# VH-VL binders against Vitellogenin-1 (vit-1), part 12

Target 1, 170 residues: Vitellogenin-1 (vit-1), of Caenorhabditis elegans (p55155r1310to1479)
Amino acid sequence: SVCKVQKNQIRTFDDVLYNTPLTTCYSLIAKDCSEEPTFAVLSKKTEKNSEEMIIKVIRGEQEIVAQLQNEEIRVKVDGKKILSEDYSAHQIERLGESDIVIELPEGEVRFDGYTIKTQLPSYSRKNQLCGLCGNNDDESTNEFYTSDNTETKDIEEFHRSYLLKNEECE
Short names: E, the ipSAE of ESMFold2; O, the ipSAE of OpenDDE; V2, 0.75 times the mean of E and O plus 0.25 times the DockQ between their complexes.

## First folded at step 4 (VH-VL)

Design a18 (framework fv_cosibelimab)
Fold by ESMFold2-Fast, scan of step 4:
Structure a18 (fold): chain C 170 residues (1-170), chain A 120 residues (1-120), chain B 112 residues (1-112)
Amino acid sequence: as target 1 above (170 residues)
Amino acid sequence: EVQLVQSGAEVKKPGSSVKVSCKASGGTFSSYAISWVRQAPGQGLEWMGVIIPIFGKANYAQKFQGRVTITADESTSTAYMELSSLRSEDTAVYYCARGPSYRDSYFDYWGQGTLVTVSS
Amino acid sequence: NFMLTQPHSVSESPGKTVTISCTRSSGSIASNFVQWYQQRPGSAPTTVIYEDYQRPSGVPDRFSGSIDSSSNSASLTISGLKTEDEADYYCQSYDSSNHYWVFGGGTKLTVL
C-alpha cells in the first residue's frame, strides 16, 4: 500500500483521497504508532504559496532531511550534509538529480522535492500507523482518526491534530 | 510565550530515585526534542539524554545508561527524567531544554532548573 | 568520542573585543554544527549563537561565531563589551558516532 502527498492532496494507505492545505509547519505524514516506534515521516512546504516540500524522516536513531536546492536534491543525515556518493551508506538511493528513495524498516519513502510517496508492504496490515496517511486498517471510509484517536469527518480537525506548530511557521 | 516549567526542588536519600517533570506551554510539544542537562554546584553543563515525544524513544549519555529514564506524555505536554540509585555526586541543578530538531540542533528554550540535593 | 576544550577564563575591559575558543580533540570541528550558550549567575543558559554563525532573535550583532578548520576550533567573538556580558559561556556540538551532545568545559568572562 502507498500513501501519496502532492499539491495539497493526500491519498491514504487505504486509498482515501482528500484535499488539505499543507503549511510551512511540519505535518506528521506517517508514523509507526506501535509501542516501539520504528519510523516517522514529516513534511512541510518551503514557502507559504509553494508546492515545493521539505521531508524529514526519523528512522531508528537517524534523522534524514531532504529538499531541493538549485534543482538538485540536498540530503542531511543527523544535521550533516552528505554527498550523493555517501547515500548508499545511509540506505538512500538517488534515482535522478532530484529523485531519491529512503529505506524504512518495512518499506520506503520516495521524494522528488514535490511529491512524497510512502510505501509499505502488503503484509504490514498488522502495523499500527497514524498520521495524515491514515491507519492502514483496510477500511476505506470518510472517517479519519486524529492524533488522540478520536474519529472525525472534519478534514481541518484531522489535519490540525497532526500539524506541529511552532513560532516560526504558519 | 513558549515556556518550559519544571517541578520543584527535591531532597533525596542516597540509593533512592528522583523524577523531575518538565511541562511545555505555548507552541508545539510533540515534534521537538527534549533534552535533560545537569549542572553540579560550580561545575559545567553535562548532557544526560533526549526524547522526541512524537517518536517516544529516548537516547542516553553512556555515563547515565542504566540509571536514567526519560519519558514523555504528549497528552499533558510533559517530559520526565527519572534518575535512580542516587549518590551525593548527583546533587545538581537539572534542566530540561527544547531543540527544534532531533539531531544537531540548538536548545532554543530552557526550563528554570530543578535543584536535586542528595544527602543523608 | 571527542572533547571540546575552552579556556577557563577570559577578561577584557568594557568597549573592547573578546574571543573565546572551543577546540575539538578528534574529528573535524566542521563535521557538526557548533552552538554557544550564555549563563549568567543564578540563571538557566540562553543561546547566543547556533549553527556556527546564526544569532537568535534578540541577540545583538556584537555576538558572532566562526569556524577555523585549520586549528580545528570554533570561536565566539563579543565586540563592544558591556558589563552585562559577564557570564559563563559554553560551546556545544554533536557527536554523530555516539549519538550524544558534547559541551565544552565553559569559559568565565569577566568584564573589568
Scores: ipSAE 0.044, ipTM 0.651, lowest interface PAE 6.2, mean pLDDT 84

Design a19 (framework fv_cosibelimab)
Fold by ESMFold2-Fast, scan of step 4:
Structure a19 (fold): chain C 170 residues (1-170), chain A 120 residues (1-120), chain B 112 residues (1-112)
Amino acid sequence: as target 1 above (170 residues)
Amino acid sequence: EVQLVQSGAEVKKPGSSVKVSCKASGGTFSNYAISWVRQAPGQGLEWMGVIIPIFGKANYAQKFQGRVTITADESTSTAYMELSSLRSEDTAVYYCARGLSWRETPFDYWGQGTLVTVSS
Amino acid sequence: NFMLTQPHSVSESPGKTVTISCTRSSGSIASNFVQWYQQRPGSAPTTVIYEDYQRPSGVPDRFSGSIDSSSNSASLTISGLKTEDEADYYCQSYDSSNHYWVFGGGTKLTVL
């Protein structure tokens, strides 16, 4: 299953489409919410009126950040910029000037600076996922579960529960 | 504006455990890694471990593996550091420190420190 | 896995320039970012340099950081020394192999 984030619109793993404005604060897109989390995918806008995004992937203890700089993808691993020659050593693949794939423990994230596609295989523990991409439970109900596992029909409340606000973002 | 406030001084006996708290105010708790660093009297800074509340995972310096546990309670914006099997060499000021992530940014705010004294 | 070595103490007169080194024992100093912290007596540390040479808001530009790959060291340079700069200074970097932060032993700066 695939979740797609693009232009303030999210298509969840369960194929529910909804609109929500992304901000310059990180939002939790998808996370392994099992007893022993293995990954998290976060994203934010570069600035309020931009469609351009920054992605952050946490994989085990490794932190990967990617964004466009002068029309090319730039990648940092654990805070240090890396060259494309080093991508494969970090399970990152470059598909073009501004298109990369980051491997997850069970799946991958594709990013081009504007669109995020998170792909996971058929998941036997379907309700272990959380975040704005949903829980991948094969239920396309209009009910959502917030970060504290409370059911809601309010998209604003749902998004707010996965928004990481700080003093420097808006 | 942003502040990390730690619990008060503790006096403990050898062999016991101590649990120090660090409450974040004025900013967001979940978006930041919280590290614990100690300093024995007249000595340097020693990193003990870190927790990233949004990920729910902690990582520890090898020296403290098996003796230290770092946890976080997002509902109260509080991080905890518990150190077990205390000995006199554990007498130190214990600091919590905040970063944007455990690797991306330096420690931008520090708690005031908690003195833990281990004596018989 | 690696250690960061600093001089135990340095001293210099007001108005002069001082440099404090931080040498990495194994692996390249350039492979991970280096931070510098200032700790005045009775206080918690504060950041004066991050990511090798960046200055936080409020830190004067007489504080600067640099990396020298040939000596495998980072340096903190303080120009126009003032008595208020008297403090302990610590460098810090990340050990990717062991997944932990490493502090240098600290340098006591005396301004006489």
Scores: ipSAE 0.027, ipTM 0.645, lowest interface PAE 7.1, mean pLDDT 84

Design a20 (framework fv_cosibelimab)
Fold by ESMFold2-Fast, scan of step 4:
Formats: C-alpha cells, structure tokens, sequence
Structure a20 (fold): chain C 170 residues (1-170), chain A 121 residues (1-121), chain B 112 residues (1-112)
C-alpha cells in the first residue's frame, strides 16, 4: 500500500483522500509506532506559500534529509551532505535529477521535492503505524486517530496532533 | 526564547543513584534531540548520551552503558538523566543541551545552566 | 572510536591572532562536521563555530573555523584578541560508526 503527499493533499495507505496543507513545521507523515520504532518520515514546506517540501527520514540510527537545491535533489545523512556516488552506501537510489528512493526497513519512500510516496507492506505492519498517512489497517474510518490514539472527525485536530512546532515555524 | 532549566544541586552517597531533570520551554520538545554532557572539576566536557523524544529512544556513550538511563516525558517537555552506582569520580556538573538536528546541521544550540552532583561519604 | 586532540593551553597578547588545533586520531576529520564551544569560568558552554566554519548569530567575525585534511585537523582562529576571549575552547565531532559525539580535551586560552 502507498501513501501520497502532494499539493496540500494526503492519500492515506487505506486510500482515503483529504486536504491538509503542510506548514513550515515538521509533520509526522508515517512512523513505526510499535514498542521498538524502526523508522519515521517527516515533512515540512520550504516556505508558507510553497508546494515544495523538505523530507526527513529517520531509519534506525540514521537521519536522512532531502530537499531541492538548484533544481536537484540534495541529500544529507546525519547532517553531512553526500554526493550521488555515495547514495547506494546509504540505501538511497537516484532515479533522475530530482527523484530519489530511500529504503526503509520494510518498504521505501520516494521523493522529488514536491511529492512524497511511502510504500509499506500491508501484512507486516498493520495496526503498528501512526501519522498523517493513517494506520494501514484496511479500515478507512481509522485514518483519523490522533497521536494519543483518540479517534476524531476534525482534520485540523488530526493534523495538529502530528505537528512538531517550534519558535521558527509559528 | 528557548530555555533549558535543570534541577538543583545534589549531594549523594557512594552506591546511590541520582536523577537530574531538564525542562525545555519556548520550543518544540519532540522535534529536537536532548544530550547530556558532564564536566568533573577542572576537567573537560564528556558526552554521556542523547534522547530523541519523537522516537522515545536513547543512545549512550560506551563508558556509561549500564549505569545511565536517559528518558523524556513529552507531556511536561522534560528530559531526565539517571546515573546509578555513584562513585566519587562521578562528582561533576551535569549539563543538558539541545541539538537542533540529532546528528545533523547544528551544534548544541542551547545549554542548561548545569547541575552540580557531589558524591561523598 | 576516535579521539580529538587539542593543545592544553595557548596564550597571546591582545590584538593578535591565535589558532587552536583539533586533530582526529583515526578516520578523516572531513568525514563529519566539527563544532567549537567557548566556556568561561562558572558558565555553561556556548557555540562559537558550527559545521566546520559557520558562525552563530551574535558571534563576531574575528572567530573563524577551518579544516585541513593533510594534517587531519580542524582549527579555530581568533583574530583581534580581546581579554574577554579568555576561556576554555572545545572542539566536537560525530563518530558515525558508533553514533557517539566526541569532544576534544579542551584548550585554555590566556590573553596576556
């Protein structure tokens, strides 16, 4: 199953489409919410009125940040910029000038600066996922569980529960 | 605007444990790593470990593995460092510090004021 | 595992330039960013340089950082020395293999 973030819209793993603009604060897109988390995917806008995004993937002990810079995807691993020749050593594949794939423990994230596609196996992690992409449980009504595991019908409350605010992004 | 405020000084007996708190205000607690660094009298800075609250996971320097536990309570925006089996050599000022990116772009940008822990009989 | 080695102390007169080195014992100094911290007596450390040569807001431009791969070292250079620059200076880098942050041993700067 695939979750897609693009143009102020999210299509969840359970194929529910809803409108929620990202902000300049990181939002939790998808995370392993089991007792031993293995990954998290976060994203924010580069600017308030932009559709361009920055993605942050935390995978085990690594932090990967990617964004467009001079019309190319640029990648940092643990804060240090890496060249495309080093991507494969970090389980990152470049598909084009602006397209990359980041391998997750189970699944992958594709990113081009404007679209995030997160693909996870439905059978292995059902009911262990949280974030704006939903919980991947084949039940569409469950997409709106907040970060404290409370069901809501308010999209703004749902998004707010997965926002990481700081003084820079208010 | 961002502040890290630590608990007050402590005097402990050898063999006991100490738990120091670090309360963050003015910024988002979950989005940043919190590290613990100590400094014995007249000595240099020594990194002890870090927690990334969004993961609930901590990593420790090898020297402190088995004796140190770092935790975070997101509801109170507070990180804790507990050090057990105290020895006189653990007498030090203990600092918490915020890393804007855990392994990344920035240095430790905000530091707590420090907590003096004295271990004596 | 690696160590960062700094001189124990350096001294210079007001108005002159001082350079403090930070040498990595194994692996390339350029493989991870280097930060520099200033600590005055009785105070918590503050950042004077991050990411090899970047300066935080409020730090004067007489503080600069550099990397020298040939000596496997980073350097902090302070020009136009002032008496308020007297402090201990620490370098720091990241051990990506072990996921540890490493501090240098510190350098005491004396201005006259």
Amino acid sequence: as target 1 above (170 residues)
Amino acid sequence: EVQLVQSGAEVKKPGSSVKVSCKASGGTFSSYAISWVRQAPGQGLEWMGVIIPIFGKANYAQKFQGRVTITADESTSTAYMELSSLRSEDTAVYYCARGPHYRGEYAFDYWGQGTLVTVSS
Amino acid sequence: NFMLTQPHSVSESPGKTVTISCTRSSGSIASNFVQWYQQRPGSAPTTVIYEDYQRPSGVPDRFSGSIDSSSNSASLTISGLKTEDEADYYCQSYDSSNHYWVFGGGTKLTVL
Scores: ipSAE 0.007, ipTM 0.527, lowest interface PAE 10.7, mean pLDDT 83

Design a22 (from c10 with heavy chain G27D S30R A33T F55L; framework fv_cosibelimab)
Fold by ESMFold2-Fast, scan of step 4:
Order: structure tokens, then sequence, then C-alpha cells
Structure a22 (fold): chain C 170 residues (1-170), chain A 119 residues (1-119), chain B 112 residues (1-112)
């Protein structure tokens, strides 16, 4: 199952397509919401009216942040910028100047500075996922579950429940 | 303005537990990690553990594993540190500290909570 | 696991320069960022240097950080020393292998 995020549009793991205004605040895209969480994928826009994104992947005991700088992907691991020679040591693969793959415990995240693709095994995480990419329960419904695990059909309410507001973002 | 506000001083008996709170201002809580650091009288800073609220996961220093539990309540933007089986050696000021990521600098600190363990 | 070792105390007169070292026992000091915290009596710590040599807003230019790979140490330098600089100073770095934050033992700065 694949979830795709780009241009204020999200295609969930269950192949539901919807539009939502992404912001300069991090939004929780996908997370292992099981009893022992192993990863979270977050994203935000670089600027309010930009399609350019920043991703943050929390993977066990590591934090990975990636974004475009001068048309090249720049990667920080645990707050420190790393060179492309060091990517493989952190289970990160560079596919080109502006394209990377970050391995997850089960699956991967692909990022090119604009599009985020999170790929997870179809049946490994059924009903254990949460976030804007949905719960990967193999049901194509217009029902969404907020961060409080409440059903809603209101996309704005759904998105806001996964939005990480702070004083520096809009 | 960002603030971390901790609960007040506590006096506990040996063998009991203490739970200290750390409330972050506004909606910033989910965007950051919260670490707990203690300082015994006249001693240095000692890291105890961290909670990553967005993930719901905590990691602990080996010395405190089995006795410390760090939790977060996102609805109230509050992190908690519970230390069990208290000993006189646990008498210390306990600080919470915020990091923009799990391995970056602590940019804001709580005011500290004095926990005194005595009979 | 590694340790960060600092001198227990340093003293200097107002207007002079002091340097406080922070030596890593194993692995390279440059492997992880080093932070420096100032703790005045009765107060919580506050950051004076982050990411090896960066200053937070509001910290005077008199405070600077450096890394010396040859001695495997980080240093905090305070020039134009003032009475208000009297405090305990702690270095800190992350242990990527064991997933722990490590603090130095602290240095008491006395301005006489």
Amino acid sequence: as target 1 above (170 residues)
Amino acid sequence: EVQLVQSGAEVKKPGSSVKVSCKASGDTFRSYTISWVRQAPGQGLEWMGVIIPILGKANYAQKFQGRVTITADESTSTAYMELSSLRSEDTAVYYCARGPSYRTTFDYWGQGTLVTVSS
Amino acid sequence: NFMLTQPHSVSESPGKTVTISCTRSSGSIASNFVQWYQQRPGSAPTTVIYEDYQRPSGVPDRFSGSIDSSSNSASLTISGLKTEDEADYYCQSYDSSNHYWVFGGGTKLTVL
C-alpha cells in the first residue's frame, strides 16, 4: 500500500483521494499507532504558498529531516547535516540529486522535495496506522479517524487533528 | 513566548513514587521532544530520559530503567516523569527541557521541581 | 558509551578571557554537536552555545565555542569577563551508539 502527498492533495493507503491545505506546521502523515510505535512520518511546506516540502521521519531512535536546498536534497540525521557518502550508513538511498528513499522498519518513504510516497506492506499494519494517510484497513470509505480516534467526514477537522501547531508556523 | 512550567516541590517517603509534571505553553507540545534531567544537591546534570509526544515513545538512561516512566498528555500539552521506589539518593531538582528534535539542543528549560526523599 | 570531562573550576579577573574545555573519552568529539549551558545559582540552565559554535539570540558575542579534533575536545571561551558570568557551565553531546544525552561534570566559573 502506498500513500502519496503532494500539491495539497493526499491519496491514502486505502486509495482515497482528498484535498487539504498543507501548512508550514508539521502534519502527521503516517504513524505506527500500535501499542509499540516504531515510526512516524511528518511533513510541512517550506513556505505558505509553496509546493516545496520538508519531511521528518522518526524511526525508532533516529530523527531524519530532508528538504531541498539549491535544487539538491539535504539530509539531517539527529539534527546534524550528513553528506551523501554517509546516507547508506543510515539506511537512506540517494536516487539522484533530488530524490531519496528512507527505509522504515517495514516499508519506505520516497521524497523528491515535493512529493512524499510512503509504502508499507498491505496487511502488516492493518488498523494500526493513523495520520493523514489513513489507517490502511483495506476499506475504501469516506470515513476518517481523527487523532482522538473519532470518526469524521469533515476533512478540515481530520487534518487539524493531525496538525502540529507552534508559534513559528502558520 | 514558549514556557515550560513544572509542578511544585514534593516531600516523599522512601519506597514511595513521585510524579512531576511539565506543561508546555500553547500548541507547541507535539512539535518537540521533552527530556528530563536531574541535579542532586551540589552535583551535575544527569539525563534521565526523553518522550517524543508525536510518536508516544520514551527512551530512558540505563541507570533509571525499571524505575522511571515518562509519559505525555497531548490534550493538556503536559509531560510527566514518574520515579518509583524512591531512595534518599533521589533527592534532587528535576528539570524538564524541550528539544526541537530528539538529538538537538535543549532550547527551553522548566524552572525545576525539588523532590526531597526523607522519612 | 563516552564521558565528557571538564575542569571542576576556573577563576579569572573581570575583563580577562577564560576557556573551559570539554574532552570526549572515546569516539570523535566532532561526531556529534556540542552544546554549552550556563547555570547561575538558584536557576535552571540556559543555552549559551549550541551546535558547536552558534549563539542563541540574546547571548553576548563574548561567548564563543570551538572544536579541537587533535585534543578531542570542545571549548567554551568567554572574553571580557563580567561578574554576571559567574556560574556553572556544562557541555553536552549525544551518544549515537547508546542513544543517550551525555553531560560534562560541570565547571564552576568564579570571577574575582
Scores: ipSAE 0.229, ipTM 0.720, lowest interface PAE 3.9, mean pLDDT 85

Design a23 (from c10 with heavy chain K57R A58T G99S S101T R103K T104S T105A; framework fv_cosibelimab; at its last look DockQ between E and O 0.05; V2 from the best seeds 0.00; counts 0 for: pae E 12.6 > 2, placed apart)
Fold by ESMFold2, look of step 5:
Structure a23 (fold): chain C 170 residues (1-170), chain A 119 residues (1-119), chain B 112 residues (1-112)
Amino acid sequence: as target 1 above (170 residues)
Amino acid sequence: EVQLVQSGAEVKKPGSSVKVSCKASGGTFSSYAISWVRQAPGQGLEWMGVIIPIFGRTNYAQKFQGRVTITADESTSTAYMELSSLRSEDTAVYYCARSPTYKSAFDYWGQGTLVTVSS
Amino acid sequence: NFMLTQPHSVSESPGKTVTISCTRSSGSIASNFVQWYQQRPGSAPTTVIYEDYQRPSGVPDRFSGSIDSSSNSASLTISGLKTEDEADYYCQSYDSSNHYWVFGGGTKLTVL
């Protein structure tokens, strides 16, 4: 299944659509919340009123940061800038002019500066997911669990629970 | 408001250990990485290591490997740094600092904890 | 492994511009994120630049970061200097070979 983030909207793994605008603070989009976590996907806006995003993917010990700069996707892996000819060595693929795919242990993340698509196996429960993309439990009615595992129907409370707020971002 | 509050100053003898705490308040603890950085009197900043709460992992600078242990207690939003086999050259201010992930810039720093190792 | 070298001290008059360099000894400065921290005497450091160019909220536009691949250095530029800018400044970058953060030696900025 696919979770899509764009234009201040999120469509979760369980096909629930809501408006929860990202901020200039990182938010947890999706994470492996199993006993042995293997990945996390985070994102923030480049500026408060921009639709342009920065994505951060944590994959094991590896940190991948990507953003659109001068109409090109720029990628850093563990703080090191990576040119497109070296993407495959880091399980990253360039698609078209401005799209990249970042491999995950059981799926992928696609990103073009404005849209994040996280794709994971539709019916797998082995990785136990959390974050703004929901838990991928094939149940759309119980989608919104806060980071402390409390069910809510308050979208703002749900979003705030995954927000990595600090005084340096808004 | 987000704060990192560290335990008070300590005076230790050579050969002993010290354990410094760093309590986070104002926001969720489990979403952040905590690093430890020290500064000897009149010297610059020196990174010691990090705990990655999301993945339950630590990474230490080679200089401190085998002497430092960094832990976290998510229920109390507190990280700890323990330095063993203390020497007089370990006299320093020890800071904790947090970041969204262990390779992100630090967004908040603790006030620092002076550890004095006397002869 | 690499080192980050900063001048020990720099001085400049109020209202003027100062640039503090941070030169990487091996490997490219442009390959890794560079951060800058300000530390007032007796205080913990605070971030003034992160991810090469970005300013945290509350840091004025007169603080800027830059990367110069030809000299293999990063720079912190402070324009319109104020006496309150007098502090120690540290650059920081990641060492991918040893998997840890490296700090520069620090630069004492004096505003005369």
Scores: ipSAE 0.000, ipTM 0.510, lowest interface PAE 12.6, mean pLDDT 82
Fold by ESMFold2-Fast, scan of step 4:
Structure a23 (fold): chain C 170 residues (1-170), chain A 119 residues (1-119), chain B 112 residues (1-112)
Amino acid sequence: as target 1 above (170 residues)
Amino acid sequence: EVQLVQSGAEVKKPGSSVKVSCKASGGTFSSYAISWVRQAPGQGLEWMGVIIPIFGRTNYAQKFQGRVTITADESTSTAYMELSSLRSEDTAVYYCARSPTYKSAFDYWGQGTLVTVSS
Amino acid sequence: NFMLTQPHSVSESPGKTVTISCTRSSGSIASNFVQWYQQRPGSAPTTVIYEDYQRPSGVPDRFSGSIDSSSNSASLTISGLKTEDEADYYCQSYDSSNHYWVFGGGTKLTVL
């Protein structure tokens, strides 16, 4: 299954579509919420009223940040900018000037600056996923679970529970 | 401006456990790595482990594996380090330190917490 | 697994230049960034050099870092020595194989 983030909308792993604009603060999009997390995907907007995004992928002990700059994808690994010739050494594939695939333990994240697609096997981590992409339990409901595993129908409450506020963002 | 403030000094008996806190203010807490580093009297720095709060994954130095537990509470922007089965050689100043990633330089340090283990 | 070895102490007069080495026992010193931390008596450490040779805001340009692959060492160089530079200095680098930080043993700098 796939979770897609674009144009201020999220289509969850369980195929629920809802509207929630990202902010300039990072939001937790998807994460392995088991006792030993293997990955997390975070995203934020480059600017308040832009559809352009920045992604941050934490995979094991490695952090990957990618964003579009001058119509070309730019990648940082552990805070250091890398050239496309180094992408494969970090399990990153470049599909064009502005399109990359980042390998996850059981899946991948595809990013082009405006769309984030996180692809995971259905039932691979049933009820162990969390974040704005949902829990990938193959049950489509109108109920969302916040970061403290409390059920809600309020999209703003749901998003706020996965929002990382700081004084540099809104 | 970022500040890390640690809990006060502790005196513990051998075999007990200690839990030290590190409260972050200003700047980002949840997506940054928080490491714990100790320093025995007159000795050098020794890394114990790390957590990125939003991720929740911990890594521990082999020497402390099984005795150390690092946790974080994002609602209070506080990281914790609990060390069990205390011995006299665990007497040290314990520091928390922040870095942008698991493998980045430490950019801010707490003031340190003295833990004394004696009978 | 590797160790980072520093001299136990170095000393020099005010206004002179001192260099502190940090030698990696196995694997290349260049395979991971090296950081340098300054710890004055009674204080927590602070960063003086990160990512081999970068200076944080507020650290004077008298502090510089370098890497020498031939000796498998990193070096911290402090020019124009001042009495306030008296401190312990620690190098640090990441062990990618074991996923943990390694600190050097520390060097006590005395300015007399």
Scores: ipSAE 0.673, ipTM 0.879, lowest interface PAE 1.7, mean pLDDT 89
Fold by OpenDDE, look of step 5:
Structure a23 (fold): chain C 170 residues (1-170), chain A 119 residues (1-119), chain B 112 residues (1-112)
Amino acid sequence: as target 1 above (170 residues)
Amino acid sequence: EVQLVQSGAEVKKPGSSVKVSCKASGGTFSSYAISWVRQAPGQGLEWMGVIIPIFGRTNYAQKFQGRVTITADESTSTAYMELSSLRSEDTAVYYCARSPTYKSAFDYWGQGTLVTVSS
Amino acid sequence: NFMLTQPHSVSESPGKTVTISCTRSSGSIASNFVQWYQQRPGSAPTTVIYEDYQRPSGVPDRFSGSIDSSSNSASLTISGLKTEDEADYYCQSYDSSNHYWVFGGGTKLTVL
């Protein structure tokens, strides 16, 4: 299953398309909300009126941050800049000139500065995910569960529940 | 259930082109990778290329570079494979196949499309 | 770039165990999962082993996958061989160097 985030739209793991503009605050895109969490994908806009995004992937205890800088995706692992030549050592792959792929324990995150694609194997974390990408339960009729596992039809409420507000963002 | 349904058999002359379709139903389409794989009579599986519809990105095996074009129509959940300058050696069953991740296994296959190239 | 090499054919009697090898010519086989597909005569391929040696629904536990890093090979093992297992089997892996999907040459399994 795949979740796509692009141009203020999200297509969930269960293939539901909805509009939800990201902010300069991190939003939880997808998270393993099982009893044994393995990953989380977060994203925010670089600028309020930009479609350019920054992603943060938490892989186990490792934090990977990626964003475009000077037409190239720059990657930090645990706050340290990683050169492209060292990507493989961190299970990161460059795909062409504009994309990176971050390996997850199961699946991968593909990012080109504007589009985030989280891909999971068919067996992975069914009905165990949370975030803007939904719960991945193969049901499209119950897609919007807030972070407290309450179903809602209010997309804004849904998004707010996964928004990480701090003093550095609005 | 997810199904990939391909267009029917084709008979083509050398030098012509063929375009095979692969319609996905029962699941997502745009977010998955769609590959095309062919199999000549009595031969093995040969990967031709892949498209990621949501990115509009393709990659082709070098053997088919310049001769194959893979496209996708998200509105109809249909992928296409066009092969030009057909040769007798292109006679094969052509399969579309879906992979959940870019590097994942092909979890669903089309039923195959026989393309026969003969003078 | 790498190739995957399989034996052209294997044969075994019903009830026995058969193993089909898939050897990667370069790079580490252990770094990438190998998938296996079954193709019965006149049919499209079907997946029997995928990521991390998982079996799709409907694939019996008689089918299993493994890797031997020392020989840089993956193996498909079919225990309790049945007549219905007679088919061609293909291994597959992703080549990150060129972003190709690579198939083995296929192995014809004959159930004697």
Scores: ipSAE 0.017, ipTM 0.591, lowest interface PAE 7.8, mean pLDDT 91
ESMFold2 (binder alone), look of step 5: mean pLDDT 91; pTM 0.929

Design a25 (from c10 with heavy chain S31I Y32H; framework fv_cosibelimab)
Fold by ESMFold2-Fast, scan of step 4:
Structure a25 (fold): chain C 170 residues (1-170), chain A 119 residues (1-119), chain B 112 residues (1-112)
Amino acid sequence: as target 1 above (170 residues)
Amino acid sequence: EVQLVQSGAEVKKPGSSVKVSCKASGGTFSIHAISWVRQAPGQGLEWMGVIIPIFGKANYAQKFQGRVTITADESTSTAYMELSSLRSEDTAVYYCARGPSYRTTFDYWGQGTLVTVSS
Amino acid sequence: NFMLTQPHSVSESPGKTVTISCTRSSGSIASNFVQWYQQRPGSAPTTVIYEDYQRPSGVPDRFSGSIDSSSNSASLTISGLKTEDEADYYCQSYDSSNHYWVFGGGTKLTVL
């Protein structure tokens, strides 16, 4: 299954499409919410009026941040900018001039600065997912579980529960 | 403005456990790494472990594995470090420190908590 | 695993320049970023240099960091020494192979 984030819309792992604009604060897109988390994917907009995004992936103890710089992807691992020839050493692949794939323990994240595609196995018992991409349980009715594990039909409440607000962002 | 405020001094007996808290204010608690570092009287800094609250996984220094547990409560923006099977050698000031990620610099430090292990 | 070795103490007069070294025992000093922390008596540490040579906002430019691959060491240099610079200084770097942070033993700086 695949979750897609672009143009103020999210298509969840269970194929539910909804409208929710990201902000300049990080939102939790997808996370392994099992007892031993293996990854988390977060994203935010570069500016209030932009469709351009920044992605942050945490896997193991490693933090990967990617964003566009002059229409080309810039990748930082633990705050250090890496060159494309070093991508494979960090389980990152460049598929085009501005298109990368970040490997996850079970799955991958594809990013081009404007679209985030997260692919994870929906059949995995270890894949207890949470975040804006939904819980990946092959049932559409479960798409709106908040960070407090409460079901809601209010998309704005759903997004707010995964939004990491602070005074420097909107 | 980011501030880390730790719980007060503790006096514990050998063989007991201690749980120190570190409450964060300002910034975004959930996405920053909280490390625990101790300093025995007159000695240097020693790293114990780290957690990123939103991620939920703690990593520990090998010396403390099996004795230390680091947790975080996002609802109260508080991180905890629990050390068990205390010995006199565990007498130290315990600091929490925040960094952007597990493997990046420590930007902010708590004031420290003195834990004295004595009979 | 590796160790970071610092001199136990260093001293210099006000207005002069001091350099504190931090030598890595195995593996390249350049393979991971080096941070420097200042700890005044009775206080928690604060960052004076991060990522080899970057200064946090509010740290004066008389504090600088450098890396010397030939000696496998990092250095903290403080120019225009002031009495308020008296403190213990610690270097720190990450051990990627063993997944833990390493601190140097610390250097006591005395300004007389």
Scores: ipSAE 0.518, ipTM 0.812, lowest interface PAE 2.4, mean pLDDT 88

